# VH-VL binders against UPF0128 protein PH1314: the designs that were tried, part 14

Target 1, 225 residues: UPF0128 protein PH1314, of Pyrococcus horikoshii (o59052)
Amino acid sequence: MIKMLEGYYIIENPGVVPAERRFRMKDLKAWGYDLHLGTIEGERAYFISKTGERHEGETYIFKGKEYHVSRTQKEIPENARLLARIIIERGNPYLEVWLEEEDVKFPLTKEDPRIILKRIWEKEKLNQLLKHVRAVGLTTDFYKDNVFTQGIPLPYEEYPPKVRRVLREVKDIHRDLTGFGRFVFQYFGEVDKMHNYRLYWTLPTLHLFDIDIANEVDKVLGMLD

## First folded at step 20 (VH-VL; from f1 with heavy chain D30E)

Design x3
Fold by OpenDDE, look of step 20:
Structure x3 (fold): chain C 225 residues (1-225), chain A 120 residues (1-120), chain B 107 residues (1-107)
Amino acid sequence: as target 1 above (225 residues)
Amino acid sequence: QVQLVQSGAEVKKPGASVKVSCKASGYTFEDYYMHWVRQAPGQGLEWMGYINPSGGYTKYAQKFKGKATMTSDTSASTAYMELSSLRSDDTAVYYCARDYDWLTGYFDVWGQGTTVTVSS
Amino acid sequence: DIVMTQSPSTLSASVGDRVTITCRASQSIDSWLAWYQQKPGKAPKLLISDASSLQSGVPSRFSGSGSGTEFTLTISSLQPDDFATYFCQQYNSYPYTFGQGTKLEIK
């Protein structure tokens, strides 16, 4: 850690980490869930199941309650919003997901965000995220160390064009996608067509559940490989 | 609109100095590196160097080290380039040019140019 | 220093013609190449960056291609407004360097 006290370039956007975020059906599907409209204990409700686990017309018991699937939703209802938040309870993070239709809130799930992220990243083959993730809370930390020959870190102006481009991409992600981020970068030069560098990257966890954002972050993390 | 406006034409004698100004408007001056490029009569373009208005970091082409001095005034959104010990071969049009985005290395906005003529 | 060599130095063409200008680098510059257009008494105008990225507002008849050491600027159908001098510029390494220019004139 002390190595990061000097000779680094920082890209930081001090924006707000969202308390909750709205998601799309494609995101929910990426998480491995189907959205159903039906009844729980005879009352109209939205609920989820693992992809392909439950079918229209099916009645089943889950956690002591009777569920009936009237239809599996292809889209989020026009008058509804899919929402999620990260909460920390007794030192453990949770992803809480629910659907709001007009003034009614339908809880969908409360799960360890790390499990769901891993599932998403494995399915989508986001190998950079899988390999370099270090901590998941309200924000997620990534660390990547590609230092083969360590020396004195170079100033930004001495970075090759490709490296500067990567940093601009990071800046753009913070600006356009996440609104918040901290990227710390040390560059030690290029040897034998290999870039020597170290980076820390902190991003809002909720935004990583957006499959498009996750893909973009993964892409950027791999640009110098 | 984004624009760069340079100071007027200069006529100098050999050995003299000249300082060209480049006033920026329409964007945040500090957020973009400012480059200088010259063009001798009937010749091509020659990159001289750049300055980062934020912090004042400068980089010069070897040919212009000791010849050109780049400075900036953020309060005036103005970049300056001073040429010393002028010679006849310093006669050229001098351009300030904004870097496209955070030192990309190419230039999207140019000043109108300042003609510097060195003659005895 | 990286030397940029353009060819031809002068090109005569007619309106409607397809024209191609070549720029060669003395060593590889990957795709870090820009193209500029300059008219007499005016500052250069950026046309293309990163070898093939057309700038906003530039007509689609302009295109760039190439990588490594050889690059081309193409105008698919020459218009009266296109007669000018064109420059390539590498930004792979310092010092940044320009080609000597290609003057595109009316035949």
Scores: ipSAE 0.736, ipTM 0.902, lowest interface PAE 0.7, mean pLDDT 95
Fold by OpenDDE, fold request of step 21:
Structure x3 (fold): chain C 225 residues (1-225), chain A 120 residues (1-120), chain B 107 residues (1-107)
Amino acid sequence: as target 1 above (225 residues)
Amino acid sequence: QVQLVQSGAEVKKPGASVKVSCKASGYTFEDYYMHWVRQAPGQGLEWMGYINPSGGYTKYAQKFKGKATMTSDTSASTAYMELSSLRSDDTAVYYCARDYDWLTGYFDVWGQGTTVTVSS
Amino acid sequence: DIVMTQSPSTLSASVGDRVTITCRASQSIDSWLAWYQQKPGKAPKLLISDASSLQSGVPSRFSGSGSGTEFTLTISSLQPDDFATYFCQQYNSYPYTFGQGTKLEIK
């Protein structure tokens, strides 16, 4: 984009995009799942279902296998970890989720992350994320264009205090929450209390599945509206 | 410990110049804007401007354009302010003050101040 | 330039008193206001930022409130260490400007 050659302010942290990360029960719940302990084909296993879809004591067939729900978990077991990763296979992204208990790995699901994120954001009313997401892979790209008057981008020092606050919050998110991130910002001034700006934000996709991080990112994206 | 240490008191004649130094320690010098504030005897505080040690960008209050020149030396973690064409009304205590974070506009760490006296 | 006006210029109070200092801006500065404490021969000390955000290490008896053009600094129970001059400062726009100061002295 030629317009980018006019200048921009960049906040970039070269941290690691995690291959996998640990999540909490509240995240899994936000994804719309219940965690169950029971049996699959008579073997002890952890598995998930849509929230409210299955109940304790229930036996059912799913994808040709018999499931029995012994207990619906309220929390991740103390000796277990809920883990997930993003993988790209033949041009398609997948969120792979599993539970590790001691040395045993229990696969939970492998789904299109775009579908799950959309569901989460709709449920949680994260409208900035819904509106401005552009691409989802190992990282996710957000693009927001609120430029109504074209001009030369201003330097950081000429930003209003509120705009500088936004950029500081982006910095803090990269530092404290995501480790990795690229935030590119163009600011063209304020007219009638309307900020003219454009932003690009790239974040690790896995971190957006943390409901608290997603909320923070959504908040920041909307601060200048 | 984060601290700013300024150079000693100066006594100058009208028309002369003076350069005050502010040495930073305990933090990454380049990561924080450095402001300068003066205080005339028995008077309030007056913001003069700031410098971004990273890149050297400066912003001056209109009153001090042409009067004050702010510079920095990252290798020495030191900020400088030079006052030219000194007048009696330039007599004041001059403070360097660190911006809290990425040009918030308020100052969390101050130097001890440098008294500049201009008299014939 | 935005003019910051503090009131009163001088305030006499006793230990244990509740004291309030007011700062008025000539135009709206939203919440972009800081409060400083300065003792004789010393540099100012930052107490509060963003009108009401208490800085780390500052006693909880200090509090700030207000937005727009009217702001207040309150000391709930004055301590001997609190006798000093207090300044408000706006950072809404350039140039940054300070109030003329309020000298809090012992009655």
Scores: ipSAE 0.863, ipTM 0.951, lowest interface PAE 0.5, mean pLDDT 96
Fold by ESMFold2, fold request of step 21:
Structure x3 (fold): chain C 225 residues (1-225), chain A 120 residues (1-120), chain B 107 residues (1-107)
Amino acid sequence: as target 1 above (225 residues)
Amino acid sequence: QVQLVQSGAEVKKPGASVKVSCKASGYTFEDYYMHWVRQAPGQGLEWMGYINPSGGYTKYAQKFKGKATMTSDTSASTAYMELSSLRSDDTAVYYCARDYDWLTGYFDVWGQGTTVTVSS
Amino acid sequence: DIVMTQSPSTLSASVGDRVTITCRASQSIDSWLAWYQQKPGKAPKLLISDASSLQSGVPSRFSGSGSGTEFTLTISSLQPDDFATYFCQQYNSYPYTFGQGTKLEIK
C-alpha cells in the first residue's frame, strides 16, 4: 500500500489461486453456452454452442467442419470436469475452456474474457461490476469514486457500522471465496444521505467466472449506494 | 476454546488505583477489538470503551475519560484496564468482552468478570 | 447518548409461556441492536445480533425483531433455563449503550 492521505485501509489476502479452476453447469449457462455430446467430422467430441442455437439431432457446418449434436447435456457428466484458465498472449487475456473426460481433453472455446464477463454481468444484471470494471487480465480491477464532499478521510473506528461491515465482508470474500484479493478503501463520511468513499478492488479474473462469486462481489460493491 | 480469563477480585481504598487483566486464548488476539463493560451491584451494563490490540488505538465513553486507561500486550495476548483515583461508586464487576469480528460493536465472548470493591 | 429503555423491568411467567421483552431507542439505530442473557454471577451471553440474527447454538425459541426505535425479544415457549435477566444493546453510535435489563422470574 502507498499512502497519500490518512485513512487509507487495505484488506488483502496474499493467498494463491490455482492455475485452472473447475466450474459447474450453471456457470457455463451463465456464460451463454450449451454443452453438447456428438461428433465433429465424424469423431466423438464434446463441444459448445450459444444457448438455444443448436438442438439434439441437428447437423450443421461451423468454420468448415461438420458438427452433429447427439445429446445436449443437462449437467456436466459425472465422469467429467468443466475446466478453465486465463492465459496471456501478446499482452491480451484469453479464457481457455475445456471438458476433461477421464484424462481426455475436449477444447470448448478460447475467448476474450472481457466478452464473456460482459455477457454474464448483463444477463445477471450485475450492474456494479459493469459500471466499475477498469481492467481485465490475470486479475480484474474495479474502481469506484463516490466522493462529492470536501474533507479528510475518516479512520476506521469512526466509520458507520454499515461501512465497517463492507470491509469485513471483503475480508470474508478474500478468505473464503477467492483466496487472493486486494481492496483499498477511503471513507469521507455521509453527506445528504450519501456515503462518500473511494475504493479499488483487485480480484482473480478466473474466480469472476463463478456466478456465485460474481454475485457476491457485485452485492458488496453496491452496499453503500 | 476461545476464552477470556480475568484477574481476581480486588479490594481497594478510596484514592488507590487498580489494574485488571484479561488474558485471551484460542484466537488471534490482535484481530479483534477488546471492550470493557462495567456492572455496578444490582444494576445494568455500562460500556466503558475499547482498545484495538493492533496498534493500540483506544476509545472511551465520556464518563470514563481520565478515569480508565486501556492497554494491551499482544505478545502476552492480554488486555488491561486501569482505574485511577478510586471512589466508592467505582465498586462494580468489570468485564472484558471480545468484539464479534474486528469492530462490530457487539460481543460474543466475555471474561468471567473482576469484582472491584472500594471501601474505607 | 442513545438511551435504551426496556419494558417491563420485571416479568413473571410460567414454563411454556410466550414472553415478549421490548427495547426502545431514543433515536433511530436502524437494526444495530443485540440481545444478551445474563444469569446471576455469570457474564452475559450473546443471543441475537443485528436485531434478528440468532447466534449459533442459541435455541430457536428465541427470536428478535424490529428496526429504527422499537425492538422485541420473544421466547416462544419458556423453558426453566430461560429464567434470567435480558439486556438489549445498541451499537449504532458511540457510546454503545445497554437497556436497564428485564428480569424474567418464575411465577
Scores: ipSAE 0.627, ipTM 0.857, lowest interface PAE 1.8, mean pLDDT 92
Fold by ESMFold2, fold request of step 21:
Structure x3 (fold): chain C 225 residues (1-225), chain A 120 residues (1-120), chain B 107 residues (1-107)
Amino acid sequence: as target 1 above (225 residues)
Amino acid sequence: QVQLVQSGAEVKKPGASVKVSCKASGYTFEDYYMHWVRQAPGQGLEWMGYINPSGGYTKYAQKFKGKATMTSDTSASTAYMELSSLRSDDTAVYYCARDYDWLTGYFDVWGQGTTVTVSS
Amino acid sequence: DIVMTQSPSTLSASVGDRVTITCRASQSIDSWLAWYQQKPGKAPKLLISDASSLQSGVPSRFSGSGSGTEFTLTISSLQPDDFATYFCQQYNSYPYTFGQGTKLEIK
């Protein structure tokens, strides 16, 4: 039987995990894609390709359809929004990405979010995210166990100042960046200049596709190393 | 506007007690630790301790343990500090000071100070 | 207890001068140090946290530096409003402690 966790500090923001989220060209580029305006089977469309793989004026066949690139976009068009959501199908998560120009939707990709997250995190060298991610769905779980000497967990008031700052940074991420989050933390003290702690962190998966948020989470996960 | 307003000056005889209040406004009172700092006449600043208004946890500098008692009333957004068994060397200005962000250990908002004078 | 020692105890200076106040800790406090300004009859005001982070609304002529055991507060061009007493405070370890103060006076 699993015993309830004892001696922990919780930082929760009870916000709503969003169903979909708007993203910037910076994020799409971090995911490894270029955005093009052109045609698919002769009809005007926006579509993506791997960064640098396709050029303006190029015509190519992809998955049985003819694509023509008229203009590679440097920015998301001002009358458009880059949107994404996580859907669960048969127990598996998928990232759906589309461009919405006014009220017209242009599907861009549907892909396993774990593949895209790994690509982002490897490229950006976000090693704490890579090492400590556990499950990816509508939310993503992280678990870090840095306990070498375990004893009675300390109360917040007895944490060293840097450890207390980690908790304040988590609070700020939940409040300012993600809206929802659950962080559970145990601190056992510093031995031989190493902090002994354990943490569980649940965050909205969509927010981890925002490269600035991913960077902040990675930094906080590594603050006590 | 974030503000701490303390109770007025007190003149007491040795052996008496005094309870200084610190009313907070303009922020969520229970989210920030409240510190108390003493300044004797013509002297520097001396940290006395703090209270976490959420749950009532207190910590005192050793010098003030048994002398000072810190409490709070979250419904009134007010912190209190009581000095017992007053002596003439307890004469000082007493400040409440809000921690910058939960418990950082430094203080961004201070009350105006309460002068406590102990004389026979 | 960590003893915080300020130097000088009193500093006379003129408007426009560059002034430096030093704070020394009896043991390492990393960068967990704040600076306060106090004018007569008034509560202290926070100027700098974490040794070098300037507080919102504090003029940019104030700066802080240092880590470990030695810290400085610098006013790059002294203004009339800057004549006051300055205190450093460590928050690395309980009990939190202040320096004895440095009184900055007009020459």
Scores: ipSAE 0.574, ipTM 0.834, lowest interface PAE 2.3, mean pLDDT 93

Design x3
Fold by OpenDDE, fold request of step 21:
Formats: structure tokens, sequence, C-alpha cells
Structure x3 (fold): chain C 225 residues (1-225), chain A 120 residues (1-120), chain B 107 residues (1-107)
């Protein structure tokens, strides 16, 4: 990363990293979960299970508690919100997911976001994210080093049109999708029809749990390959 | 409303200089590259170069190096182009044109043009 | 420099006609091509970018296609307001260059 001190183009949006984010059913499904309405220890509750693991009408014991699946939800109820946050506890990140229905909060899970992201990316074949992720906390860092010929980095104005397009897309992602982001880019020219470049990209972790955003970020990361 | 308003027509003698202004409004001036394009009478369009108002970086077509000097004043949201050592073949309508977005290379907003006539 | 050659230089057509203007590049410019419309005494107006991306506010009767070295601008049904001169422009490499223009006039 020391090489990044040699000069670079930076695209940075100082927006807010959300402490909490609302998600859609499609996101939860992408995470590999089903949402169920039923009972826990006889009390009405929402809870999740891995996709296809539990079925309507099923009663089972999980972590010493009795669960009964009355209905597997196809959608988040209109009077409910699927919410999640990233928290750091004793040096470890956690994704807390819950469902709020009216004034009642139903905890769904608290898991290592790195494990969930890996699962999502493998399932969705987001290979750029899988390959180039470096750190996951409140924000996530991606680093991609595609430098095969050393040299002086070029100014933005000397980038090929395709490269400038990529940077514009990064700009737009920050503006339209994430609000916050830091993209650091070095470009050393095109050699043998290959782009010679290095990038560092920091994004809010919660936004990567939006499957659409994740796909877009993955796409952009691979555009110069 | 995004618009570019250029200075008025100029009539100059050979060897003289002329400075055309292009005042931008309706958007953040420094966020967009400003290009200059000229059009000789009855002829096509010719790209001259551009300036990045943020930082002042300029790029000139080889033909106009030494002929045109592009500058900008962010406080006035105005781009300038100065032509030196004017010749008769410099007679043309000169346009400032905003780059669409972060130097896409195409232009979405144009000034009304400034006619520069060079005659003895 | 990349030379952009338009054809035809002049085109006579009638309202309602389907017209096509061609632009050829002396070397590949991928899809980095824009089309402009210019009316007498007016500045050019951007119609299409990236060979086929119609700009906001431009009528849908305008369309662009092509890649590499050959590009086309098509007006599906010519309207009175469409009689003008049209220019292609490459922005693949410096210097940016324009075609010589195609004057679309009423037959």
Amino acid sequence: as target 1 above (225 residues)
Amino acid sequence: QVQLVQSGAEVKKPGASVKVSCKASGYTFEDYYMHWVRQAPGQGLEWMGYINPSGGYTKYAQKFKGKATMTSDTSASTAYMELSSLRSDDTAVYYCARDYDWLTGYFDVWGQGTTVTVSS
Amino acid sequence: DIVMTQSPSTLSASVGDRVTITCRASQSIDSWLAWYQQKPGKAPKLLISDASSLQSGVPSRFSGSGSGTEFTLTISSLQPDDFATYFCQQYNSYPYTFGQGTKLEIK
C-alpha cells in the first residue's frame, strides 16, 4: 500500500456510513435465509433459517428452544422492517439482523459478516469481491493490484476513455448507492492491450449486503480486466 | 438552467490577439471540463482543446499549441481562450462547450459562439 | 489524427423519410462516438453519445449504431425540425476530431 503514496487519483464521498440499514426480502434471500412466522417457545415470533432448511408446519428444537414454523414469508410484511447493523465487539465484527413489526423487535441473527459475505459472494459468483477483499469492519476494503510494468502513474486526463468511464461509474456508485466511499486509483498505461493499474476501494459494509450494490461493485472492479 | 454565455463578436487585424470569454451558470463550474471548438465559415467543427477549471490542467490539439491559451476563473465561473498572432485563417466562430461528465470527450452544453474575424 | 469521414456530404430528403448518415473512422474508435445536430447560426446540439446512447430530450426517432470504424445515425421518420447539418465526433483519442458534416436538406 506504500506504493499508493506515489501519486493517485482519488474519488471520495464524505457521506455518512450508516449505523443501521433497511433491507429487502431479496437481500435476505441472497444471504441464504428464509424468513418464518411462527412461535418460539410458544410465543409468536419471526425467525430465520437457512434456505430450504425448515418448512411450514415443522416443529424443531434449535439451541434448546422449540420453534414452530407457521408460515414461510414470501415478503417482508408491510407493517414490518428488516433491519441490520454492523457492530464491533472486542475486535470482532458482527452483523445483527432483526425484524421490527410495529413496536416489537424480533432478533433474527447475529453473525460474523465476513462469513455471510463470503457465502453471498460465492453463491452469486462475485469473484472480484471474493478475490480482492482485504478487511471487513464498519467499512470494507478492497485492494486490486494489476501492475505488471512499473512506471510513473498517468494523470486522469491521459487515461483511456474506458478507464475514465470506470472512474465515472465509481463516482456514480458513491453518489447514488453508497453515499460514502473512497476510491484510490493509479494508472500506468495500457501494455499489450492490458490495463496497468492499482486500486483501493473502501465502502460501507452494510451496503455490500445489498445484493444489487454488491453486484454493481463487483462489476466495476472487473471492468478493466 | 445550465448555460454558457460567450463574449461578443470580435474584429481584429492580423498579428493581433483576442480573448474570448465563456461564462457558465446553472452548475458548479469547477466540476466540469470546458472544451473549445471552432468552426470556420462554411466548414466543419474543429476541437481545439480543453481546460479543467479545477487545477487548471489544459490539453491542446497540436495545431493550436502556441496559438490558443485556455484559462479559467472559478470565482467568476468563466473560461477564457486567448488567440495570439491572429491570421486570416483564424476567422471562425469559436465555441466553448462543457464536457458531459469528468472528461467524457463529448459535449452536452454549448455557448452561443463568438465570431472572430481577422482582416487587414 | 483519426480522420472521420461522413457520407453523404449532402442528403436531400422529404418529411417522413427514413434517413441514414454514415460516419467512418480511419482507425478503430470502439464506441467512443458522438453525434451532433447543428442548425444555421446555432451551436451544435448533442444527440447521441457512445455510438448509441440517446441524450435526454432528443426525440426517439433518432438512433445511433455501430462500433469500431463504421457508425450510422438514423432518423426513422424525418420531421421538419430535423433539417440541419449533422456531425459525428470521436473521442477515442486526442485530438478529438469531427466528421466534415452531412447537410440534410429538404427535397
Scores: ipSAE 0.862, ipTM 0.952, lowest interface PAE 0.6, mean pLDDT 96
Fold by ESMFold2, look of step 20:
Structure x3 (fold): chain C 225 residues (1-225), chain A 120 residues (1-120), chain B 107 residues (1-107)
Amino acid sequence: as target 1 above (225 residues)
Amino acid sequence: QVQLVQSGAEVKKPGASVKVSCKASGYTFEDYYMHWVRQAPGQGLEWMGYINPSGGYTKYAQKFKGKATMTSDTSASTAYMELSSLRSDDTAVYYCARDYDWLTGYFDVWGQGTTVTVSS
Amino acid sequence: DIVMTQSPSTLSASVGDRVTITCRASQSIDSWLAWYQQKPGKAPKLLISDASSLQSGVPSRFSGSGSGTEFTLTISSLQPDDFATYFCQQYNSYPYTFGQGTKLEIK
């Protein structure tokens, strides 16, 4: 829905931010990890390492424990799920990642989501996300100020067609990809083939770890470049 | 199934008015702008304007300002277009047409048309 | 107002022919152009949006191209169902305007 509230337009889906989310091998690889099956202190386990750091047949010590790599996985095992959640501890966000094989959970990592997001976005050249992110917690906030000539904001009906499409694309992302989101937009017109606008966009942080969703958000943030 | 069903044909005298209805079904009526398009006998299509059923905002082509009045009733999922001070050159088929998605400016679903004949 | 001019006004063709209908805008409309098909006594039917995006359920023999001021609708191999009048429409600027139509007739 398009709503005008206090001189700006809001595209909002007040859906539920999921507590945890399933991910694919391509996401884990984009985060910069390899998934291994092997042993930890002689007990069968799944674990990760940085891409390329550990190899099949290798035995190594990490944080006082002995790891042995039996097989580096090319895909998430058919009987398993790669899962992650965002948790806040003493005001700091963490991405917790684990593999669930049947009903057994194998912790994989717990890391500052900002570090992993930056790694993904740099590797994938998602420059709009890099440039415009302002805060990361359970949700991630973006702010883009592209105002060079500021006047009275235009109503939606007076936006150029491409600008109206931005709001429709945001609606589709909220509906089809993230379930939750809030997008606040002001448009002041086009001067010298440059669009003058300001936006705020709040999205579930966990969804930004899905590289296809991250790509779509980056694309929309750059639509008026 | 998305459908727009318009009111029946009208025969009017010059100076009269006419109000055409367009009943929507199969979608959320208030989420899509509703356009009105006319087609005079043997001629092409002419955009008249639109209404946003959410809030009632209207826009008219200049030719129809003061001539056409577009309204809607969200509770009845129905759009209306009224023509005043009818003249013989208002004789045409009048279509309601749903915008593809909010306001794109092109129309994916059309009513069957309402023939308005103005004759002495 | 942006004037949309179609050519030809009438086109005679046979089943199986490849036909091209053109639409010219009096000023740039970027790619904000749709094509409609209309049969006698019926409402128009949307075929193509954004100059080249084929609508769901429209046969793949229909295609659109162009940007700026020059646009084309192409039917690669005419079928009996394709004999109709075709309209282009710009939605770049108010008022939205249609071309005058191209009547596609059986030869």
Scores: ipSAE 0.627, ipTM 0.852, lowest interface PAE 1.9, mean pLDDT 92

